# VH-VL binders against Uncharacterized protein AF_1119: the designs that were tried, part 6

Target 1, 118 residues: Uncharacterized protein AF_1119, of Archaeoglobus fulgidus (o29146)
Amino acid sequence: VYFSMKGNIDVIEDAISVSPASFSIDIAKGAHYVKEVKVKNSGGEAEIYFEDIVEGPDKSAIDVSFHTESGESISSSNKLRLPAGTADSPSETVIHVHIDVDDDAPTGSYAIYIHAKQ

## First folded at step 1 (VH-VL)

Design e9 (framework fv_erenumab)
Fold by ESMFold2-Fast, scan of step 1:
Structure e9 (fold): chain C 118 residues (1-118), chain A 120 residues (1-120), chain B 110 residues (1-110)
Amino acid sequence: as target 1 above (118 residues)
Amino acid sequence: QVQLVESGGGVVQPGRSLRLSCAASGFTFSSYGMHWVRQAPGKGLEWVAVISYDGSNKYSVDSVKGRFTISRDNSKNTLFLQMNSLRAEDTAVYYCARSYYKTGYSMDVWGQGTTVTVSS
Amino acid sequence: QSVLTQPPSVSAAPGQKVTISCSGSSSNIGSNYVSWYQQLPGTAPKLLIYDNNKRPSGIPDRFSGSKSGTSTTLGITGLQTGDEADYYCGTWDYSLSAVVFGGGTKLTVL
């Protein structure tokens, strides 16, 4: 197996955190990866969307999209609604990050960074 | 028609700077990664640098790192190579080339090249 | 020298076939799709083969590519005088984070 995935936490404002906010993949050609990402909100109700930054041999060979657990696409025109929470009990929302790899993508390590925006 | 045209080459003294341009036409420039490849007189092809379609990723060969900077202006369909601290070994014909989007780093369209000569 | 190794020259007669080899390592040919380029004297390179064995539109089927392990081969059948050129293999090298080319093979058709 040459697939390996790991990530870090991203915090927007003091209230909203995304985990993992970055991860690396060792790609296989034609593969489709799905990464579960958890969004925590310890503040009031909010709406967010995501932007990706891809580092690696060929970004055009990698397509990143964001979806709710139910499959709905998340974008700047269709933001994810986060329920309110508290510092002691933040709300948790799961999203799915889809990574589609072209059949002829160069193999090697790709880093995917996720930035949450309001 | 799909075309790439390089310009900006010339004769310069060691230590000087030069900026190369590559004008793209006939395709959606902002959808493709772009490369600079050079060839010294009588020598083989040597890859110099690449920039992703949106400018977010850049790689360059170690021998030019810190001296050369690849950039692009998608609104003007133009690729650039800023060359600082030029050395005699940088003497070459410089080609710009388009990444073939269906395969990593294959180059399907090439310009005719622009000549850079570094001499005292 | 060059990261990818090619013979410096090869020669054959018109109508014959020739094979040009290109050897690398696991970080380049062993891990990535390979391309082949033709450079006629005084001209820019032209893509002959991509994705190990595929031809762009307009490239005759006399040209073929193959890959096995860390090596790749360009085959040319029915040689013509117009095939006299330098031929280069190329691919991405993940350890160098760079595109690497072979040193080139000069094909002489006599």
Scores: ipSAE 0.000, ipTM 0.540, lowest interface PAE 17.0, mean pLDDT 82

Design z1 (framework fv_zimberelimab)
Fold by ESMFold2-Fast, scan of step 1:
Structure z1 (fold): chain C 118 residues (1-118), chain A 120 residues (1-120), chain B 110 residues (1-110)
Amino acid sequence: as target 1 above (118 residues)
Amino acid sequence: QLQLQESGPGLVKPSETLTLTCTVSGGSISSSSYYWVWIRQPPGKGLEWIGSIYYSGSTYYNPSLKSRVTVSVDTSKNQFSLKLNSVAATDTALYYCARHRYSYGYFDYWGQGTLVTVSS
Amino acid sequence: QSALTQPASVSGSPGQSITISCTGTSSDVGGYNYVSWYQQHPGKAPELMIYEVSNRPSGVSDRFSGSKSGNTASLTISGLQAEDEADYYCSSYTSSSTLVFGGGTKLTVL
């Protein structure tokens, strides 16, 4: 294991939250890592996607992608559908955050900031 | 049920190499979710992380011990081991092996610990 | 010696609440939300009480809670009971891809 990484997930709507909202991992050069995240919705049906910002010695050496539990890629053109919920019974949707580290990535500390958008 | 068990000598002489083995039972060491870790505790003192290993052989070591420590894994035996070179009296401690869920940052299973005394 | 600062001891009476602090830097406790807490009874291995700052494993009493502000994480034990008497250790990731423990706190329940 060559890096420490920190991820933070921001969701801008009061009705939508994520669990966990942050994570830290140690990861090796050339490794692929998958973090499972639950997206909760206490409001009406919504569609969201994610943007990431990587900080570290070489920002281009870390590739972050978002996928449904079934493996579909989530993007601005293929948004994640969140079923409607209520405050006492929010809907839960599982996503996978994929982190790929380049074979030649410099060792060091990396941070990933994730923003949910509609 | 997952269990971790340390084994090795209870006494080692100054300047020699300490070798300890952790046997994992009730679960597989070849798990992509976990690192396997050595932690020590000198009598009456606190916990000190020694090093971590992934089942692929990837390692992380405490910088203060890095020049003297090697952690290895044997997936066929479901074991991982610690070698600490050039031991001194200050290496006298209870040695634990533990499992570390790296995506959540916690140790969930620990061995019972094995006391290693460094003395002539 | 551990890099994270904890008080050497804290004490309380049954039914009271106590808080144990764990202070680091922006390169460990302050930089990451991966603080965990462990309870160690004499002669026993440590047991996980809290992870990711405030999450409680299944089977851990809801009297235990965790929080963090800046570079300091805190473990709070409410409704203190005699069985809570133990040593408590915090742990965190560091920016150098290492793990670090707090120095430990001895909790006495009078």
Scores: ipSAE 0.000, ipTM 0.552, lowest interface PAE 14.7, mean pLDDT 83

Design z10 (framework fv_zimberelimab)
Fold by ESMFold2-Fast, scan of step 1:
Structure z10 (fold): chain C 118 residues (1-118), chain A 118 residues (1-118), chain B 110 residues (1-110)
Amino acid sequence: as target 1 above (118 residues)
Amino acid sequence: QLQLQESGPGLVKPSETLTLTCTVSGGSISSSSYYWVWIRQPPGKGLEWIGSIYYSGSTYYNPSLKSRVTVSVDTSKNQFSLKLNSVAATDTALYYCARHYRSYFDYWGQGTLVTVSS
Amino acid sequence: QSALTQPASVSGSPGQSITISCTGTSSDVGGYNYVSWYQQHPGKAPELMIYDVSNRPSGVSDRFSGSKSGNTASLTISGLQAEDEADYYCSSYTSSSTYVFGGGTKLTVL
């Protein structure tokens, strides 16, 4: 069965933005979904990682992880390095947001809130 | 029915670039559900994942091959391709293209033998 | 080059059951329920037999079953038939979002 899922990606610095900042998807139980996201930096060199908050019928049934385009896991102990940029020419870095749905997940509407942190 | 067909030269000289193309028929490459993958198998040996590509162009590569490999996608032709630079005799293998759904490979091409020899 | 450990060979007689193991670490087999198994007959492409540890694709005989305990996944084939003679490979997703295969197991039906 499918779930309606909406995600929002929030950044803590005015110099850092993401595209897309939100997404929606219908996803099946047991599914693995990958969302491509571009992180732009118009400020100085930075290192960030992501935290997620899942809302829905079973908050523990959705697992979210973050990876570089090359497949490395992004975490507080392995932060994503963003090259310096400017407002007219921000640096761009591609990441992949992996969403895994538990086999026993109850159907319904889920939301994922993603916060970038330094 | 979904079918994948590899094509490219059967013989490549050492130090040259190997180029292979996979043509997908009976289904579209442009889907958020799937990656498309290259996997190889040296004669008499096991399988080795080379890399996967999303229809947007985002890639994941085997770290051992990352410096030499490029995978690209052409959605207008419903094809994806592998370039492997600076080939050596150890790159002699059957090369398979396959569909990558979630965490597994559900439809495979027949494979094409590439021999690296002078 | 293969990160997962499989026995090089296994054998059985028609009608018997055999089990093939696939051992990794907590960063692959032990960390995820994303183990798949492939059957390869000589001269043929691999065919998906099991995905996500224990699920069978449509069209795969229920004689094939998969399981996992800790860092070891297992493929069990019951009621062995001559046509089951093939090479079998396991594969797992890893914590680096990569895919690794086992070294392969040659099944001989005697």
Scores: ipSAE 0.000, ipTM 0.538, lowest interface PAE 17.2, mean pLDDT 84

Design z11 (framework fv_zimberelimab)
Fold by ESMFold2-Fast, scan of step 1:
Structure z11 (fold): chain C 118 residues (1-118), chain A 121 residues (1-121), chain B 110 residues (1-110)
Amino acid sequence: as target 1 above (118 residues)
Amino acid sequence: QLQLQESGPGLVKPSETLTLTCTVSGGSISSSNYYWVWIRQPPGKGLEWIGSIFYSGSTYYNPSLKSRVTVSVDTSKNQFSLKLNSVAATDTALYYCARGYLDYSRKFDYWGQGTLVTVSS
Amino acid sequence: QSALTQPASVSGSPGQSITISCTGTSSDVGGYNYVSWYQQHPGKAPELMIYEVSNRPSGVSDRFSGSKSGNTASLTISGLQAEDEADYYCSSYTSSSTLVFGGGTKLTVL
């Protein structure tokens, strides 16, 4: 299974950016993928979480979840803390995006969009 | 049948805070498939997105308005509200509330009728 | 002031077809399939006509169709009727997790 990555930048509150904010996948049924995503903060300390939108033949066949490098789940009830940074030296935080594909997933092109939220 | 209804003052003085409320009927504001949106339209001009709130309480704001805008939700009343600080004459507009989808579309399928807010002394 | 570019006006005769363009960048219209079109009659709230580039909500006439090529989305209205006379707005999701609208197009049916 391979990823075709289209790099986009998602900017929230002028100071926070997420890269990549979207990517495409060619799926294999029952597979599990992990994608690294970098979050930069050029402003004050912040807490964020993520939402996903899946586009493809069957969005219910793809499950997306967000985790810290240590494996802790990120959600609206367990937000990711971003250290403060500056424009010249933004703080950088890496998260892991887990993509789980159902055994019955239809073949085809799938796109995943990531939204950072405060 | 989902309906949205805006309410708030028709006239606000410059430098004051505008507060508008959207009452949702015929559906739940706590639905996880939707988000709730404020959009405005100055007289004779186009549409401008102000901000959005998800059932989880998470917010996104138009960067041009971010420093002045807060959107909040009151699930017990099935309402969400807009607070816009430090208003000026340029904030005079028809204000709409709307429902957005969390799916692939980012579409707004239900809108309130709109409420005109005039900023003058 | 509008992030997406639309022609200010278009016109057509009853029974004809017209097309309204909506041009953005790779960070909005070109980057996502989340383009919507809204119809607004004078004194009324906007009504959703097209979503996800080309999909119609239930109740919207198949005379309305949408498409996209590169950074430009298009709304086509076939078999023009007097009731189609309205302002039309496009909207798109952006890579900044924001929503932007076009400047609007006034359709006149002559």
Scores: ipSAE 0.006, ipTM 0.525, lowest interface PAE 14.5, mean pLDDT 82

Design z2 (framework fv_zimberelimab)
Fold by ESMFold2-Fast, scan of step 1:
Structure z2 (fold): chain C 118 residues (1-118), chain A 119 residues (1-119), chain B 110 residues (1-110)
Amino acid sequence: as target 1 above (118 residues)
Amino acid sequence: QLQLQESGPGLVKPSETLTLTCTVSGGSISSSSYYWVWIRQPPGKGLEWIGSIYYSGSTYYNPSLKSRVTVSVDTSKNQFSLKLNSVAATDTALYYCARLKYWGSFDYWGQGTLVTVSS
Amino acid sequence: QSALTQPASVSGSPGQSITISCTGTSSDVGGYNYVSWYQQHPGKAPELMIYDVSNRPSGVSDRFSGSKSGNTASLTISGLQAEDEADYYCSSYTSSSTWVFGGGTKLTVL
């Protein structure tokens, strides 16, 4: 049967936002899901990375990773560089959120919380 | 306007089970952004995290208390509760309920309720 | 013993700045940017002063600031005032999906 998953992205900088800020998916065991997310910056140049917490029947059964559109991994040691923008014309950077579900994951509802950090 | 209020007995006998309830008002416990938490403070001492619960029922417990503690949530009553088994005098403390923003800020606290373990 | 190490006490005079340290390991303070600081006046519940290492909640004076270097987080209070006299606690998320507090620091404004 299908899981139910909900992703939420928190952005801690006043000038930085993400679209979409949330999403929901129904996904099968062993599946790989990729979600495109746009990161918008209306302020000065910034570097960010993402952290995730998974809630659900088995927190360790869901693997979340963050990548640039070119496939490079984004982490605290390899941050995403955001170009400067303005309120009227924010810079837009596309990232890919990869969600991998273990073959043995218990079925049920999962929530994924994503925090953008500097 | 969010308020948390602890309730339960002020006195518990050694070896018995302590039960406390936190009532949440001015906001919903069924929020995906928050955990609901029990923290205690023995008189004159520091803060100790006991456990956290998500509205789905997922729990996290302090390893030093894990064998004795259960936290539960009742979303229909907008409440969550603590059960601490086999209490001893060292469990005497002010017990706080609090709201936890995912990742680690306790942003709203109840006023605390004193629980004394004594015969 | 507290999981995070804070000095037991710190003191300063009105108008001065003081810093309170909070030292953990790479599995808590050093591993995550989820350090928070709490102020507790006698007889009252703790109040959040700083979250996510350096962010202030609405209503908290800009005299309070937070930072982190390696395994040590710091709370700095500038322009000390008498009402700042209180106990201060740090807290951090850990790699075991738990939360730990520091032992607390008593701030005396002399």
Scores: ipSAE 0.006, ipTM 0.571, lowest interface PAE 11.6, mean pLDDT 84

Design z3 (framework fv_zimberelimab)
Fold by ESMFold2-Fast, scan of step 1:
Structure z3 (fold): chain C 118 residues (1-118), chain A 118 residues (1-118), chain B 110 residues (1-110)
Amino acid sequence: as target 1 above (118 residues)
Amino acid sequence: QLQLQESGPGLVKPSETLTLTCTVSGGSISSRSYYWVWIRQPPGKGLEWIGSIYYSGSTYYNPSLKSRVTVSVDTSKNQFSLKLNSVAATDTALYYCARDYYRGFDYWGQGTLVTVSS
Amino acid sequence: QSALTQPASVSGSPGQSITISCTGTSSDVGGYNYVSWYQQHPGKAPELMIYEVSNRPSGVSDRFSGSKSGNTASLTISGLQAEDEADYYCSSYTSRSTLVFGGGTKLTVL
């Protein structure tokens, strides 16, 4: 099982960056994977959420969801709150990207792109 | 087979709000595989993306229209709608609804002409 | 004003191949594999010809092919036919999570 990087940063504002913003995974049928993603904020307090785009042999066989470290789901109706930071000392917040693979999913390389939104 | 059909007024006065509805038949709006999209085309001109919505309610808007546009989805009616505030003559266009499969619009409505005039 | 640059027109004769370019930046065409091409006949809604740079929807002739090099995507039509005469638009996803279109290219079959 591998995670590899395709695009490593997505900047939604001058102050906010997401790393990695995309990655590839070689899946196994029925598996559940968790990818750690860091969000840095060098500006004032902000609220964000995430959307995904999946590329691969069967895009509908992969379920992607976004969670806090404590396990709460992040969505447009339950946004992630980012603490304020500075350019010298940005705040860092870790999220967990959950990838659930259907039992009959075609094996192969899947790419997941993450887009942050306010 | 999947069909999309636009409906709404063909004539709107300047400063009023334009409301259009897209009815989806032969398929479900409640699918994680697709976004649902509004596009417009002024007579004799090119295509302009207005906005997209996911069945969860997550929206993406054209920045040039963001202050005036709202897209909403009603999964119980299998419909999604466009609301464009403070219309002007420059908003005169054919308005299309479409289905988005990973940023390719694979099914389109026939388009509805909206004329903004007094 | 279009965000992606296409030639205003292109022409060819039946049986020839033509190519239409779509040039953006590293923040759209160059940064993402989400380039689509649409064909529009007069008075009709656009039809998807290519998505994700090079994929054809079911029912689209294999005479249509898509490719990308750097910040430029290309649509190639081989074995040109009279029915191919239409306007062609490219589109791309962007780093701002938006979608942009090219200005369109009028294809004339001579």
Scores: ipSAE 0.000, ipTM 0.583, lowest interface PAE 13.6, mean pLDDT 85

Design z4 (framework fv_zimberelimab)
Fold by ESMFold2-Fast, scan of step 1:
Structure z4 (fold): chain C 118 residues (1-118), chain A 124 residues (1-124), chain B 110 residues (1-110)
Amino acid sequence: as target 1 above (118 residues)
Amino acid sequence: QLQLQESGPGLVKPSETLTLTCTVSGGSISSSSYYWVWIRQPPGKGLEWIGSIYYSGSTYYNPSLKSRVTVSVDTSKNQFSLKLNSVAATDTALYYCARQTYKVSGSRYYFDYWGQGTLVTVSS
Amino acid sequence: QSALTQPASVSGSPGQSITISCTGTSSDVGGYNYVSWYQQHPGKAPELMIYEVSNRPSGVSDRFSGSKSGNTASLTISGLQAEDEADYYCSSYTSSSTLVFGGGTKLTVL
C-alpha cells in the first residue's frame, strides 16, 4: 500500500475537525502525491489554515502544501473559508494535501500530521 | 560553543512589568532552523513554557500567559527578550531562556541548549 | 497544574533499571512523536536526554532510552548510577501548537 490512514481527528475552536489528521506514505524519489482530506465545521463560519509535521527518514526532503479542490493555495495569508454547520449537520469541505518528494530523498515510510489553525 | 545568558532584575514589585533579556553567543539568532524560547520554574515546582519566537518576529505563547506576555527579538544584538505585565507573587520563579529546534535535519520541538536561569522574586 | 502526568518520585538501587512514565492525551503525547526528556540536577539548568520519543543526543549514555505506547511515553534508565539522581521532566508538542511539560519525577538512587 502507498499509504495508510491512522484515523486521527484534529479538533480546534468551533468544533472544527480534520479527517484524516495524520497518515503515512511509502515514498519514491521525485514523486508527487495528493491526499484528499475532509474538514468538518459544526460551528459558525470560520477561516483556517494548516501546519504540517513530517516524520520519516529525512523530514527535510518532503514538502507539504495545502490546496482547495480548485487548486488555490491555502496559507496564513490566504485562509480557507469554512461554511457554518451544526453538530447534527456539520459543513464539509474537501482540501488537497500535496506532497512533493525531493529527487534525493531516502525511500521508506513517512508520516504526515496535519494541524488546523484559525 | 553556543551559550545563552539571562539578565534582568532579581526583584519586581506586584503589578509592575518584568523585563528579561537573553544574550546568545557562539551562534546566530538569525537562523531558520530554530525558535528561541522562555521557560520558567517556580521554586520547588516544575517547568512551564512561556513562549517561543522566530527570528522573523513570529511568536507562540502559552495561552494561560498570552494576555500578559510579549517576546521580542533583536537580531542586531543577537538577543531576545521577555516582558511579563502585571506580575504577582505567583510569577516568582527561575526564568530560563533556551533554543528550540524547528528544522535541523528534520528534527523539531525540543530544547537543545539552555541558559543557567535567573531568579525573579515578586515581592513588595 | 502540569498538562502531562508523571509520578512524583521513583527510586532504585545502583545497577537496577527504573522507568518513568509520562501520560497525556491524543492531542499531545498520543498524537505526535515529539516527546523529549530533560534531566535537572539541583541548582542546574535542565539538560536534554531524549528527543522525538527515543532519540539520544551525542554525549548521553546509552543507559537512557525512551519509548511510547498510546498516550504514555516512558524514560528507562538501566544500570542506575548515583549521578542519575535528579529530577526528570517530559515535554510534548500539542495540537494547539503549544509546548507542555510533565510535573516532574524525582529519582532517588538508594
Scores: ipSAE 0.000, ipTM 0.548, lowest interface PAE 13.4, mean pLDDT 83

Design z5 (framework fv_zimberelimab)
Fold by ESMFold2-Fast, scan of step 1:
Structure z5 (fold): chain C 118 residues (1-118), chain A 121 residues (1-121), chain B 110 residues (1-110)
Amino acid sequence: as target 1 above (118 residues)
Amino acid sequence: QLQLQESGPGLVKPSETLTLTCTVSGGSISSGDYYWVWIRQPPGKGLEWIGSIYYSGSTYYNPSLKSRVTVSVDTSKNQFSLKLNSVAATDTALYYCARVRLGYSYYFDYWGQGTLVTVSS
Amino acid sequence: QSALTQPASVSGSPGQSITISCTGTSSDVGYYNYVSWYQQHPGKAPELMIYEVSNRPSGVSDRFSGSKSGNTASLTISGLQAEDEADYYCSSYTSSSTYVFGGGTKLTVL
């Protein structure tokens, strides 16, 4: 399994950044992959969630979900709480991006883009 | 090369608090790719994870020890520390500090030499 | 008890291959590629031998290999040598964001 960095930081209101904001993956059928993503906050306490955009041979064959390091699912109805930080000392939060591949997924490269939302 | 070194008392009395410090050299504790962890090994027994800390101060603890454990980090000294409250004879063990690689696999890539802590009166 | 099941002991002769199993559940060994293996000589700290199920750190002999099938991971040591005599521990990260270890396997080279 290969993960390749594709994109820059996705920034919300210049205080919250997500890195990496995109990556590519060469898939194996029926596999489950995990990618760590770091979220930095230089502003006040915030709650965010994530949206994914999948590009590839069959985007419906790839399921992307977001989880805290403790395994809790992150969604618009269960947002990630970010501690406050400052420009000199931003808070850092690690999340896990889970990628589940269908047993019959077409082979090829898939690109995954992450957009943070408040 | 990265090196980790434990320091603290070799003997602690029952009901007291055990305090250990790990000094990191040859690398920065402020690296975002790692957690810093405490692991123990009672004599003749296996390994038990105690807790982990990120350089921002975020902590994760073994549920069986959570009520007695505090892990802290001092990035200016490149150190992290363990406090274990209300110790008993069953806390007698070799205590290791170690580093966990974050990302795909979560593994302990560097370990300190270990320090023996005996709990007795 | 240890969360991951390992045999208490295994033995082999110099030049042989031996395999140590590590059996867990879908929430640990079966959960992604989070299995690692550690070698511990008497009086020494554990040393990483295998990470991500099958990868070797630089400096670890290619006589050591790892694999996984379902909820069971395996460490294989080929061309067994006297210095391989040690305790071996498997470990896995879990779906609960904790770490679990096997009970350890004492390898004897006879």
Scores: ipSAE 0.006, ipTM 0.552, lowest interface PAE 14.0, mean pLDDT 83

Design z6 (framework fv_zimberelimab)
Fold by ESMFold2-Fast, scan of step 1:
Structure z6 (fold): chain C 118 residues (1-118), chain A 120 residues (1-120), chain B 110 residues (1-110)
Amino acid sequence: as target 1 above (118 residues)
Amino acid sequence: QLQLQESGPGLVKPSETLTLTCTVSGGSISSTSYYWVWIRQPPGKGLEWIGSISYSGSTYYNPSLKSRVTVSVDTSKNQFSLKLNSVAATDTALYYCARHGWYKDYFDYWGQGTLVTVSS
Amino acid sequence: QSALTQPASVSGSPGQSITISCTGTSSDVGGYNYVSWYQQHPGKAPELMIYDVSKRPSGVSDRFSGSKSGNTASLTISGLQAEDEADYYCSSYAGSSTWVFGGGTKLTVL
């Protein structure tokens, strides 16, 4: 079991960045993985949510969900609140990306891409 | 532990600018997880949120007061301040400084409050 | 007027339980789980009693509990004691980095 980061950043409204915005995992059937992702905001307060794109042997066998550090689910109806920051001192918020693998998932490498939305 | 203390004039004349300062002790105002807050309470009435500021200077104001209010922070002095322009008798209140955090939408530390009377 | 509606007063006898309501809209109490309650004794600053709807700070008696249903949050005080006489205020996050308060409720222990 390994995570590898693709070193990519997703930017919303030029002020908000998500790192990593993509990563790869080698999965085990029925496993649950958690990946920390950092969100930086150099602008005013914002509310965002996330969408995922999964690539791999069976993209439907992987369920991705987004959570605050305290465990609350993040969605379009329960957006992540980002503190304001500045270019010289951006706010940093950590989220947990939960990856749930189906019991019948084909083994192999899966890539997960994260796209933040307002 | 963390303490907040308001200071400023007890009496301000109508049309003048009210300036209040909050001194933070027992902790750093430079904490990235917290916002520093002004709340007021007119005599015999309820509480009203005025505004909040982050250590980096980002401000949020009550829309009803936004045209008259400025909040600023001085991290070197561990202080933050309120300026309220063009005061009227309706601005007479106890003024509190307080703290809230991000995803901590509650005010966990309060100053003792300072009474400001707007009168000629 | 205050943004959140509380009864002006509530009363109970020692040992009784009382409940104070705090009613808002879907843009504050109903839209978020960020409701807090404050106790204010005469001449004193407000003190946090409940946060995030139902959580107690360290040092607050378990006689104090909070809940929420729809647009209405509630503070319940069980085993009423004379020192519980105070004004109680609710507050809620209201979106876009704004916060609102209730009008306050005066609790009398008779």
Scores: ipSAE 0.006, ipTM 0.567, lowest interface PAE 13.1, mean pLDDT 84

